Miniprotein binders against a7ua95r516to809. Designs and how they scored, part 59

Target 1, 294 residues: a7ua95r516to809
Amino acid sequence: ASLSLLSISDLVPDLQFIFFWMSNAIEILYFIQQKSPAYMQTIELMDDKAGSKESLLSATISANEEAMTILEEVIMYTFQQCVYYITKTLYVVLPGLLDCNPFGTEPSSEQCRRAAGVCVCAVCVMPEAVRRVVSVFQTTSDLLQQYQVHSEIQSQMFAYLFFFTNVSLFNQLIDKGPARGWFQRSRVLQIQASVKILLDWAKGAGHNHLAQKFFAKFCSTVTILASPPQQLSQMSWKALCAEHPSLKPVQLHRILTQYQLMAELGPLPIWQPSSEDEAYIYRTVDLLESFENH
Below, E stands for the ipSAE of ESMFold2; O stands for the ipSAE of OpenDDE; V2 stands for 0.75 times the mean of E and O plus 0.25 times the DockQ between their complexes.

## First folded at step 5 (miniprotein)

Design hg10
Fold by ESMFold2-Fast, scan of step 5:
Structure hg10 (fold): chain B 294 residues (1-294), chain A 105 residues (1-105)
Amino acid sequence: as target 1 above (294 residues)
Amino acid sequence: SPIEALIEAFRAIAEAVKELYRGDPEAALEELEEAIRELERAIEETGDPRLLEFAALIAESAALLARILAEEAEKRGDEELARRARELAERAERIAREAEERLRE
């Protein structure tokens, strides 16, 4: 349980070992799949006067199936271990993202960003809390690149990390947001800016599609909360559901209730749930997202 | 066949990794010994450049795992296990070198 107290840098040696074996297992699995038809054909063409050919074919099929099963088990196990260690570190640093102020940048820092280039300047001006989260993603990307892990596995890794980040941020905002003042407009705009830095990193790293897909719920939440009262008041419940399909009725209702409270809009029934959705707005079991069933 | 020996070598390496994560370095050492034995058999029986390249890759992987096992054994104060793991690392490195040299011929 002490792993959550470690920085991502402290985990690099252990992660290098795990990524090395994951990469090797993937490469060998591909080799076996590619070569299997050729050597089976070679055995089939052998002389079979003693019945040894049938025994050799049976043994080869059995050995191949067992080897592939073990390789798949190693790949899954190493993937799970990487995810476990990385998400433990991520869980510790994510709350800071909701509490930081990215608008504290001086004009000289802005000028540097435009003169020196976006990639270099983003690291220089990034708030500490955001930098800590980006560091976890960047270290993961560096390790996947160092060990030449296939793009399919790399995509699955970032899909899960983005999924985890989305669920963690959403649950924290919904659970602790009211007590922490995170639904105040100024705080929501700070959160939106911090999330944009994270999404910009993902875009630069080649994961824009995954980020758009797996951050949808938290992005929808922040977008609604950041909407001006005049604009949001003009939208019906049906229009909001259509614009934010990632949000469940109970989630959307909770967000709009908090927005109405913080914007001091009074007791007006501006966003009345449809008759179809009304049954679901009181399902507390559906309010928070699960880290399972991804 | 050489290809069967290579498949068995990798199977043993996969089991060694599994045993290390289970916290059984003695079982991991036994699996690693089996892997290196199968690799030695495979390279003696093959002249195919593709199989030699594959054998070199598996052997390099086995050498790295053996070195990691030796370091882990040293941290635990298990001098005998560390010594045996270092011997296996050297054997795996010899296999990789032999396969690479034959590829250049």
Scores: ipSAE 0.014, ipTM 0.389, lowest interface PAE 7.1, mean pLDDT 78

Design hg11 (at its last look DockQ between E and O 0.78; V2 from the best seeds 0.63)
Fold by OpenDDE base, look of step 6:
Structure hg11 (fold): chain B 294 residues (1-294), chain A 105 residues (1-105)
Amino acid sequence: as target 1 above (294 residues)
Amino acid sequence: SPLEALIEALRAIAEAIRELRRGDPEAALEELEEAIRELERAIEETGDPYLLEFAALIAEAAAKLARRLAEEAEKRGDEELARRARELAERAERIAREAEERLRE
């Protein structure tokens, strides 16, 4: 109940704080890394009259290492907190993406309607369910840029968020898809269109490679399900494995089995798993993706 | 040493953040007070450009944290906490300015 009320906008103040600290900690860490060698050199050039130079150098090294350790802990902590809050928001909005009809005349976002009439920006023309997901990612991007967070940390953040999104969408589609009719061709095409909008956003935001990598399982699943029966029935198990390497044998087998049921296809010997894969198709523990393996 | 003081200031700021996340702004304020005391000690005891620049960066971070704490306290109607936090922010801002001025000399 309480989770359904949480918007990304409600988290912005908390996220701003976390991103601020993350950025500051990175800046200070970078300062130490860049400037500490020169500082050590100044100590090394001091007159060794008191035999204290070596002791001072050792103490300074130890102190700098301690400072870097503290800063690294802050960076890790703030990163984890960002991920926690953002993924909590994603958890709420992601299910709407699977139920979205992007081909319907959904009214433009209320915010863009209020300001200047028909906003034709890429976000305003998005279906509401897609827009909500994109808004989480966009807000994250904007905050990361606003606080000038190091590019590597930004990449790691989006990698994790895309990973989380893929796992969530994939697991929902595999687990609930048959019961909710998401395996029906018309619904699959809607899902495919919605995901394309998200991927186009990711491309526009400079995260194309990460999006392609981390959405591979979900995209492969949707691609298979969107394939016409005439085309898919001509593809062997081996060909499908080769074309969709992100899918485990158990996952591919599940998708094909559900596709066969939905399309009312008879047994297709061409989809029979290889002898090598036959042992793996029964590993139901590997069917759903884990959030822990990132 | 001045460097040890700066490290203690960083540790105190990190702890202040943790206390804020736990919902204890008073404990966070106490940690910020400690951080600022250590920063003041550090800048008084050193003329080294590295340590002064380091102190300035830490002090700026502390000042911003204190300002945020003040804003949050004001929103809650805790005027005493807000006042204390503003005073700490001003102290930290002074430290940052002093360190920067000394770097230009």
Scores: ipSAE 0.435, ipTM 0.803, lowest interface PAE 1.1, mean pLDDT 89
Fold by ESMFold2, look of step 6:
Structure hg11 (fold): chain B 294 residues (1-294), chain A 105 residues (1-105)
Amino acid sequence: as target 1 above (294 residues)
Amino acid sequence: SPLEALIEALRAIAEAIRELRRGDPEAALEELEEAIRELERAIEETGDPYLLEFAALIAEAAAKLARRLAEEAEKRGDEELARRARELAERAERIAREAEERLRE
C-alpha cells in the first residue's frame, strides 16, 4: 500500500537502484577526466593530413565536454530522486520529535532533567520517535557508503537533509506549537533532549559541522524557549539578535511573544525591537521557512 | 566516428534510466537497444585503447541496466519484455568482454 512506501526500509530497493546509477555515472566521469589527456596526446602526435589535426582535437574536446555534461545530468537527476524519496519518509517521522518524551524510560531520566536542565542524561534510552528519524539518516549513510558515493556528494546529501529537517521542525513548532502546548517549558526541555540525540548521531557520523550550520535556527528557537524567565527577561532585543543571528526579526518576535505568554510575565511586551527591526516584525511572509531556500 | 557512437550510446543509457524511473520500461528497452547498436558500431571502428575502455564502461552500464529491466519485467509478468531485456544484457556483456580482451592485447 501507499502508506507502506513511507518506510525507509521499503524504499531501499529503489534507493539502491538510484545510488547504483549515481555511482556508475561518477565512475565514467572519473575515467574521462583521468584518461582523456593521454588520448588527446595520441591525436597531437598524428600526421597533420590536410590540416585536420586542429579540427579533430576541437571535436574531441567538444565530445568530452558533451559526455561530461550527460554524466553530470545523470548525477543531478539521481540526486534529486534520492531527495524526493528520502524527504517524503523524513517528513512523516519528524513531527514525532516534538511530541516524544526522551526522559520517560527510567525514573532517573526525570531527575537528570530537573537537576541539570541538560538535554541528554547518562542513562537515556533512544525514544521511538528519535529512532525513526535516526533510522532514515543511518540508512541513507549506509547506502551512500555501500555504493562508494564520492564524499563531496555525501556531504551535499546530508546538508540538504539537515536543511529539510530544520525547516520541517521549525515550521511545525511555529505553526502548531500554541495549539499543541509545545511552548511550555517542560515540553521544550523534552524537545531539546530529543534534538541532542540527533545531533550526537550527526557528530558520530562525521557531519557535525553540517548539522550545526543547518540546525541553527531550530536550535536557537529551543534555546530561547528553554531559558529561565528571570535570565531571559534581563536580555535586550539587541542582545538576543546578536546571540541568535539565524532568527529573522519576525521569527524572534513570535518566539518571544509565545515565551512571555507561557511564562505568565504579563500582557505588556518586555522586549522592544530596535527601530530598524520594528519594520520587519510585521513581515508575516518571512515567518515560516521555505523548503526551497537550500 | 567511434567517439560519436560512444556519446550517442551514453545519451541513450541516460534516457533509459529516466524512462525506467518514469515507469516506461518499453521505452527504456528501446533506448538500450539503440545504445547497444552504437556500441557495436564504435567497437568495430576503433582499436584505440581510450575508446575501447570507454566502450567497455558504457557496455557494462548497459548490461546492468538491461538486467534490472529484465527483473522488473519478470515481476510484472511481461515475459516478452523480460526475454528482450535478457537478450540485450547478453549482447552488452559480450561487447564489454570483447573490449576488455582487446585492451589486454
Scores: ipSAE 0.731, ipTM 0.925, lowest interface PAE 0.8, mean pLDDT 85
Fold by ESMFold2-Fast, scan of step 5:
Structure hg11 (fold): chain B 294 residues (1-294), chain A 105 residues (1-105)
Amino acid sequence: as target 1 above (294 residues)
Amino acid sequence: SPLEALIEALRAIAEAIRELRRGDPEAALEELEEAIRELERAIEETGDPYLLEFAALIAEAAAKLARRLAEEAEKRGDEELARRARELAERAERIAREAEERLRE
């Protein structure tokens, strides 16, 4: 069997096996946590004329600790394998989200059309690029539910997937955005609408708080780029930093510089740092985000 | 010690999973054979309800792994590996049933 890394559907059999083993390990761990105390009490209540009770009790404590260590290692290993396969798929499909148009053709059209005798009004449809990303998240959610993976593990998985998605989108927008025209207002509004589809999916799946937490940097970036020039021109550098705490100063400065260029505002001193603010901006050397969440 | 045997069985299953993910089904089969031997030893040495239930859960996990290993071997065209994996699955299923029957008295 040849594994395909381009489609989430092609990975489902392999992911099913990994989720299956994670679920089995969690089930055994849960059994030990729930049943071990009663068993320990049974040992403590034993008639012990031979003096073997202390040895049996000690051995049981040691065995339970060893079992938990083994199971936790299996859970961590299988969790990391799932994340690896899912994020490799996300890495391929995420760039398309920045290039798609979720508004479609005539999204607010007042005209209705007839197709095969049915009256159809123009409506926004989910772009294929957005559908591919949502499909990865939905397939993950379905597999976690199918194998009854504990809600805490589900939350940790989506926390990581949202973290990865945020970093991927932010890095791509900052690194390639200017050259690709993604900082143009019409493109930014399309990106904002596409991201809203992902955030709406997350809310519907019960992960709203995780999405709000882990998408903060990318959402701040899109919010700034979508802001009217009049609104941004009234804010000082310190006020902008305070309103967008998820952005590092060097990241904020690059975004604002690009905004000035794309909005054709000319040379403005408003968003230029003071000498003190300049030191603060260039204290942070990393422009792009790391995929390591440590 | 039945406790020691159960822990060794669990360790062998964990290693079988890792070997299978590394793409070494023959090594996974060897680990699974070890797990089943330890499970057989454990249920022979104990009558304790907690240990029997623990053994049943581990045996169920081993049976499921053996079934998956058989399926992968069949897809690969390795009929001998698939046969051995199916035999291990049947042994694990017998262990689980025996432990559960003893729990029911």
Scores: ipSAE 0.572, ipTM 0.870, lowest interface PAE 1.7, mean pLDDT 81
ESMFold2 (binder alone), look of step 6: mean pLDDT 87; pTM 0.870

Design hg12
Fold by ESMFold2-Fast, scan of step 5:
Structure hg12 (fold): chain B 294 residues (1-294), chain A 105 residues (1-105)
Amino acid sequence: as target 1 above (294 residues)
Amino acid sequence: SPLEALIEALRAMLEAIRELRRGDPEAALEELEEAIRELERAIEETGDPYLLELAALIAEAAAKLARRLAEEAEKRGDEELARRARELAERAERIAREAEERLRE
């Protein structure tokens, strides 16, 4: 069935079936791993002069290995199916993050509360686009918990989902950002606020370490683009590379080039790549070409 | 051997899952019938606690798979397939209960 237009809620019955089978296969596999050695030792300690004990032991070892192979195949298959359906849903909702405004209509200074000498003008709210992405992650978490899937597999699931989200957002921003105006500072600040909502959700869900690891590239990109011109122009190429190790030299160079164009910083480039990085940027012409093709 | 029967039951259940994923509930039912038959054979041939507990876990999974198959058959209006799937679910549930009761003895 075509699942590209379905919300995560529409997938819940199918995902429940897949998580059910993943959980059952894990439970049976864990039982065999935990109890089989003791059972085999019981056979080994039998008094048997006819040699049938050795045949029984050999048959039991082979059968247990075969069972574990079948169960591992089920676990892998069901894991891949869950990832497929969840990421297909994510792919549909993720572009909305780049177009939404978590600040709503920007408040003027007249709309700001000036009570007690403070101005409360900008407040981050959860836009519907961000809520749709959070709903995918939350539903996944709920299902993993409902079927008591082991924490290691839960971690692998969210590692992949965060990886997929990061790559999808980064590629869309780099590929379509210039044409869509996403590199404009006001739009980047909106994107940064939306991403913070996702990262805050991940922290609350116990996945802070995974989120920090797998969102590094997109977070670095947004951080650079959100920087004021006076601040960014004071940083050397070497300093930028050191602060953003997740970005490849060619990626950092393209981001900075777009930043210079959108911020109208003039024709003289402030950031000079090292001789090694410069050689890499120009040597991989086909790689750079791939980012310009849509 | 009873362990070989349990392995065959797992193989048949994996095939049933694949058939359901392909949208062939009749083929899934045939695979599940094979799994239940092998589970019944395993329980009959063994009194070993390890094999009984393994059989109970597999039978519980088979029962839930049969219930899911019955649901899919009902959605399609195939009342005969749904009836057969419900019968398989009941047989799997009896196997699980029998194995669990024998473990407590």
Scores: ipSAE 0.365, ipTM 0.773, lowest interface PAE 2.5, mean pLDDT 79

Design hg7
Fold by ESMFold2-Fast, scan of step 5:
Structure hg7 (fold): chain B 294 residues (1-294), chain A 105 residues (1-105)
Amino acid sequence: as target 1 above (294 residues)
Amino acid sequence: SPLEALIEALRAMAEAIEELRRGDPEAALEELEEAIRELERAIEETGDPLLLEFAALIARAAAKLAERLAEEAEKRGDEELARRARELAERAERIAREAEERLRE
């Protein structure tokens, strides 16, 4: 029996309830949007012998507008609650992705299952830390499918989850990375492999475009850190910025400066902007404070 | 008046959802009971096919919500609350069937 205090499994009952209501609210909203014109036309064509058509039309319009407002609020509320609980769980499991080693895991017959002729293995080629993150995304996908939530809302959900994951991983890598050894070459390669597993999952789930869009900043950062110092030194500042458009020039400079300090290869210099190239980056950045720090 | 009752049913269901999110299934059940009562009133007052279709849709949603509430009550060990929730689910399903039968006639 697991004593885990916070896991995706603990949130499934709450999430099922929220997805259930979201789906029903969307269906009712669609019904009102689709049927309201026909109902209004029916009232307008009525004989006005016993009362006022205008009174009935006015009352119907008011009631429909009130219902639409309530349903829209419920849809927004349930969407925000789903995002809150899922991202809260992601925040707890994401740091593990920066410390895990995807290169050493071997399949075990005791840990693998075969169902319908397909081998299912929770620990084969996927570290526990990566599996925990994938489990959050997969559970979300399963619940959206179970409650038949419209594809546009599914896309919005994963867009936000990928955005959150990207920002969280980027901030942790930049702020804690040097002290935690995450800038070491061996760790960077492990991080790159772990991220590839997440991106491969997203591709298989039909979210490749969203993953490429919203993981761009973290992927660019990992690509730079995995690049040999010699290769980076041969590129102009303009070329580096052009190759990594998802990074602001000041962010790119910070990454390169931290990488140079932590590089295991030691004496090889990492390229730094000339005064001309430096003027270029600071003309591009909308932060006046960046000028004062130089 | 029937349309007003349907709108009140939707409002009560939204309140039930919020109460469940706050961890108060007893308050959620009370809101759901109000929703079912408004649905019953709407069905009794109308013969309009469009309003009957609207009522059937809301009633089916209410039935699913009631069954979900019953599951949450069972997980908490509240057998009385679970029984009352299942009774509401049956009432909601009956309302949906009645509305659908009238639409076919």
Scores: ipSAE 0.006, ipTM 0.357, lowest interface PAE 10.6, mean pLDDT 73

Design hg8
Fold by ESMFold2-Fast, scan of step 5:
Structure hg8 (fold): chain B 294 residues (1-294), chain A 105 residues (1-105)
Amino acid sequence: as target 1 above (294 residues)
Amino acid sequence: SPKEALIEALKAIAEAIEELLRGDPEAALEELEEAIRELERAIEETGDPKLLKFAALIAEVAARLAEYLAEEAEKRGDEELARRARELAERAERIAREAEERLRE
């Protein structure tokens, strides 16, 4: 395995080729869709005693459907390839977001103010680890604009990238966070600030709605971990679930259990499950298993 | 390079579409001829499965556009343009088959 970090800039030539391919396939598909109805109407208006009119219409429909299927496969393949290479790069840089300190003694943090995840002055106020994540998203946005990819496809691309980022950050925080000290309050506040920079970038790029939707689970998790123990202990299980609808009840239970252990809250746990609360957890597990088996 | 040839083929296909939208099927045919020449060059120079897959897909699109062009030419009574377009469709289909055969290796 290579110890070299993969940069998004290393992938730009390959991504340019793939985006060019995808853009042209979309335009060809659009052209065929626009021309097919007009051509079929022309055939229908023909006066043909031999009945070749129906044969021509059938052949045209068949040929257009085949061409559209091929183009749809090309569009899907190129989209999947872009997502694959971009998420592979994200996977390498995302752990740094959980380890970095945006409250560090960086000169830019003291000299300049942040605005929507972008530099307002000559010096960038982002930590290097956050900048690397932002540069992946910015490069993706630049390439989509360079090849004039339709806004709907752009939105789908960022939906997938934000979903991937959210899941990756959530899984890393929950599975590895306790061992790495990421559940400590000072670390949680650092993570919260780093995520805020990323979300501000998304807002500035026109993806605020997507970012709010797809980062909800990770944001809820960080919010819980940043909450005072007294505040959490005053809420019922039902109220906690209602406040964090982006989290499955079993995920929320796992977070609270780890929070109690890692926050060193002493002999009294922050949450005492009742028979009713336990029944609710088990019911939720059964529902999740039902969906997964479908 | 094979990548460069495939990019030029895609560019030629895009230009062919633009000419069809302008109502110039003869100019569209010339662009498709360029696309097929670039595809032939790419196939001869590459063994990369990803590039062969792209070449096959581009060739199939080119074949369908050539067939459409042939039908449009026939509607306008341009028998020579229709013949050239059908010949081009055959060449594109041959390229697609060759690329797919090499992918099965």
Scores: ipSAE 0.015, ipTM 0.426, lowest interface PAE 6.6, mean pLDDT 74

Design hg9
Fold by ESMFold2-Fast, scan of step 5:
Structure hg9 (fold): chain B 294 residues (1-294), chain A 105 residues (1-105)
Amino acid sequence: as target 1 above (294 residues)
Amino acid sequence: SPLEALLEAIEAIAEALEELKRGDPEAALEELEEAIRELERAIEETGDPYLLELAAIIARAAAELARLLAEKAEKRGDEELARRARELAERAERIAREAEERLRE
C-alpha cells in the first residue's frame, strides 16, 4: 500500500504498520539490554569444558551486538518514516491555520433581534483548519499510546513535530503573509486565537514544555504583530530583542516593517536597530528558518 | 545456536520491512516465513529461559506483523496473500505460546 498526502485518516493503516514495528523493535532491544547480562553470567557459570564455554560466550556476544545494531537501525528508520509521513500531512494542512477565523460562529438558532452594542467574542470554537492540525497530533499521540511506545521516543516525536510546525508556520507567514493579507490586524488576531487553541491542545496532552520550547519563534512573531500600537511604539529595539530572543535581527526588522505598513500608524513609530545588529538586518539568508536542526 | 537462529529471525523481519518499502508484499511474506522457520529452530534447540523469552517476544512481533499484512492484503482483494499471511500469524502465535508455556514449567 502507497501512502498519500490526502488526509491523516487515510494514512492511519500505513502508519499503524510503521508504529507497530518501531514499538516491537524497541521492546526487543529493551529485552536484550535488560536480560543479556544475566544470560552471559549463566554461560560463565556453566560446565567449563576446555574451549567450549569460551566459544559459546564469544558467539553470544557477537550475536547480541549484531541484533542490537539491526534493531537500532530499524528503530531509526521507522522513526524517520513516521516523521516523514506525518510532516508531509502537516505541510498540507498548516497554511489553513493562517487563513481561518476562530471567531466566525453562526448565531444561535434561537430568535435574536437585538445586538445592543459592541460584542466581544470571548468563546473560540475550534475551526475546521485548526481541527485538521490537531487531528494530526492527536492521531500521532493515539498511535504512540496504542503501541506503547517508550516515553522518550514520544517526546522526541513531538519535539520534532512542533519544531516542524513552528518553522513551517513562521516561513509561510513571513514569505507569503504580505500577499495573503495575513499581516492585517484582524487576521493577526485570528491567527493568535488559532495558535492558542493549538497550544492549549499541547498542554492538555502533556507536552506544554515542548510546545513552549519549539513554538517560541512563531509565538514571538504573532505576539509582536498582535501588540496594540500604543504598547509597541513605546518599546525600544533593545527591549523587543530582550523579550523575543528567538528572533534574528533580520526577522525582527521584517516583522516591525510589516507592522508599520499594515497598521498605517501616524506618525509611524521608529524602531532603530542597535549598532551591533545594524549589519544583520539585511541578511536575507537568515530570514527564513531551516528545517535542518541537529 | 539458538541465539543465532533468533538473530536470523530478527534479520528476516527487518528484510520483510525493506520488501514492504519496495512495494513487494509477496517478498515480505517470504521473509516472514523465513523468520518463523528460524524461530521454530530456536525454540527446538533451547531450554534457556532468556532465549525462550526472547523467542516469545520476537514470535509475538512476527505474528502481529503477519496479521497486519493479512489485513492489508484482504483490503486490496488479494485473498491468497491474506490467507498465507494468516497462516504465518497462526504459526508465529503457536511458537510464542509454546515458548511461554515452557517458561512456566
Scores: ipSAE 0.150, ipTM 0.628, lowest interface PAE 3.6, mean pLDDT 80

Design if3a
Fold by ESMFold2-Fast, scan of step 5:
Order: C-alpha cells, then structure tokens, then sequence
Structure if3a (fold): chain B 294 residues (1-294), chain A 80 residues (1-80)
C-alpha cells in the first residue's frame, strides 16, 4: 500500500488525531462505567408510582450497555488504526536493521546523552537503520504519553509492536536469511548488536518485561547463531530445546542446519538428529510465525 | 421508524458527546433512526462523528453521512 512507504514523521498528524480520540473514548467509557451506579440509584429514588419506573430502569440499563459497546468498538477501532499505521512503517524499516553495521566508522554525535541517564551514543554507534526503528517506538511512546493513555493500553500496544517486530525479523531471517548472508557470523554479530540497541531502548522506556517476553524467539535465534560451534555440538537436542523454549523444534532444527552451512565458520561438525529426535522435530507443522496473536 | 435528532455543541464537548452517545444508544435500542447533527468549526468533533460512524458500521448498523459546510449529519439505524 502507499501508506507503507511513509516515514513515521509523515504519519504523526494522523496518529495524533487517532490517539486523541482513543484517549477520549477511554475516558468517556470510564465516566459512563462510574456514573451508571449513581444513575441507577437516582431512578430507584424516583417517586414514580404510575408504574413506569421499572420500564425506565430496564431501558436505562440497555442504553448504557449499548453506549459502552459502541465506545468499546471505537476504542478497538482506533487502537487497530494506530497499530496498522505503526506496523506498516515498521515493516518498511525493519529489513534495514538486519542489514546495518552498528560498528560503522562514523558515530552519531547528534544523539549523545539523554535525560534520565540514558546515553546510547556514548556506548555504541546507532546506525541510521536502527535509528529509524527506534524513532517509530519513541514516537509511539511520546504520543501515548502526550494523550495520557492508560498504562494498560500502553502495555498492550507495545506488546503487539514487539510481537510484530519479533515475528517480522524472525520470518525474514529464517525465510530469506541464507540468501542475504544473514547467517554469516559477521552479520549475525552485527544483528545481535542492533537488537541490543532496541532492547536497551525498551528497558529505558520501562518496557523491559514486554521486550524480554515478545523478543524471546528472535533473541534465541541470534544467540544460537552467535554461539561458538563447539558449544552447540556438545549439547544434546533435549538441552538445546530446554535452553530455547520459545523456538518450535522445526524452527530450532532449521537454524542449526543453516548454521552448519556457514562458510565463514570453517569445518563444522555435521549435526544429525537421531530417529527419535527426527520424529520430535517434525511433530510441529509450521516453520514461519503468524502475525495473528491467538 | 421515528427519527431522533441530536445536536452537539462545544460548551463542554466531553459532556455533550457523552450525552449524545447515551441518547443515540437509547434511540437505536428502541428502533428509532438517529441523526447526529454536529455544528462546529472544531475538526476533532467532526472526526469523532466519523469514528462513531465506523464503530456503528462494524457493529452491523446502517450508517449514512452527509457533510454541508460546518455541519455534519450522521444517521445510524440498526440493520435488519
């Protein structure tokens, strides 16, 4: 879609309107929920002996339920619109994260030292590709804070954004990684460093627990690929599965097989599953992750 | 088939929107057609009316929108 070509900065005015209405809808819903008991009490206290009091009470309950349903749908729609625009932007910029070098020759001096003691520039170079991804997350955080969106909604949004990022990066690495050389050791170390910048950002933003949970699959993948061949060859299949519970057996097997094919690592032991291991590996059906959260 | 018209003004936008929503929900529940008439130069109130339109449509309501100058009319009716 043409929207997938826009930068996050181009979408800020539209996102501001959507966040504004999402926040307002949440506040209105909260107000109606708090007001409902008082209004019911008011009806109960009415001196209506004509017999219409019961009908009015029933009608008011139904009307309040319909109003709350409509507001819940407004909240869901605006949430989905925010997610749609943000993930469209992420999808465009994420491949750059896999293809950049955080150990490049020119530092990003313009982003040195931030408030609250966070300083990415002093520790490492932030490549433009990583900066674009961080900018999407930071802009989202700024908008959620600007419109005072409740913390639970903020957590849900970042849970989904981290989930989306994890799935996107994992699927790209598994499906296209070998063809683009992403399984080469030098590239894997660059990817690991870039991911660390994202995880450090998430920690600084107060989302460390969400990042640990929703980046687990991709983090396991880069950890395996960055591991020395000797370490991997000495572990049993059961031990590898236990260390990487976020990976399905078929995914872990694909990663290990691709790792053994890397030219840069020299002669690697050929890992062969036993008959029992092979049955276990292929017990799971789906190699790639779905973008739908069940 | 009766039509209930709701006019939204900016004296206290949040309270006005809450009241409009309550009246709209009640009218729909009783089988009425609901017309929301927003007369404002405030684009945020107009955008809220469009969000209500989309939400109602997703819930299975029949929705019509008419815009004229600084007036937006939204008709919502439950689909049979």
Amino acid sequence: as target 1 above (294 residues)
Amino acid sequence: SETVRIEVRSDDPEEALIRALELMAEAIRRGYRVEIEIRTDDPLLIEFARLLEEAARRLGYDVEVEEEGNTVRVRVRKEE
Scores: ipSAE 0.024, ipTM 0.542, lowest interface PAE 6.5, mean pLDDT 72

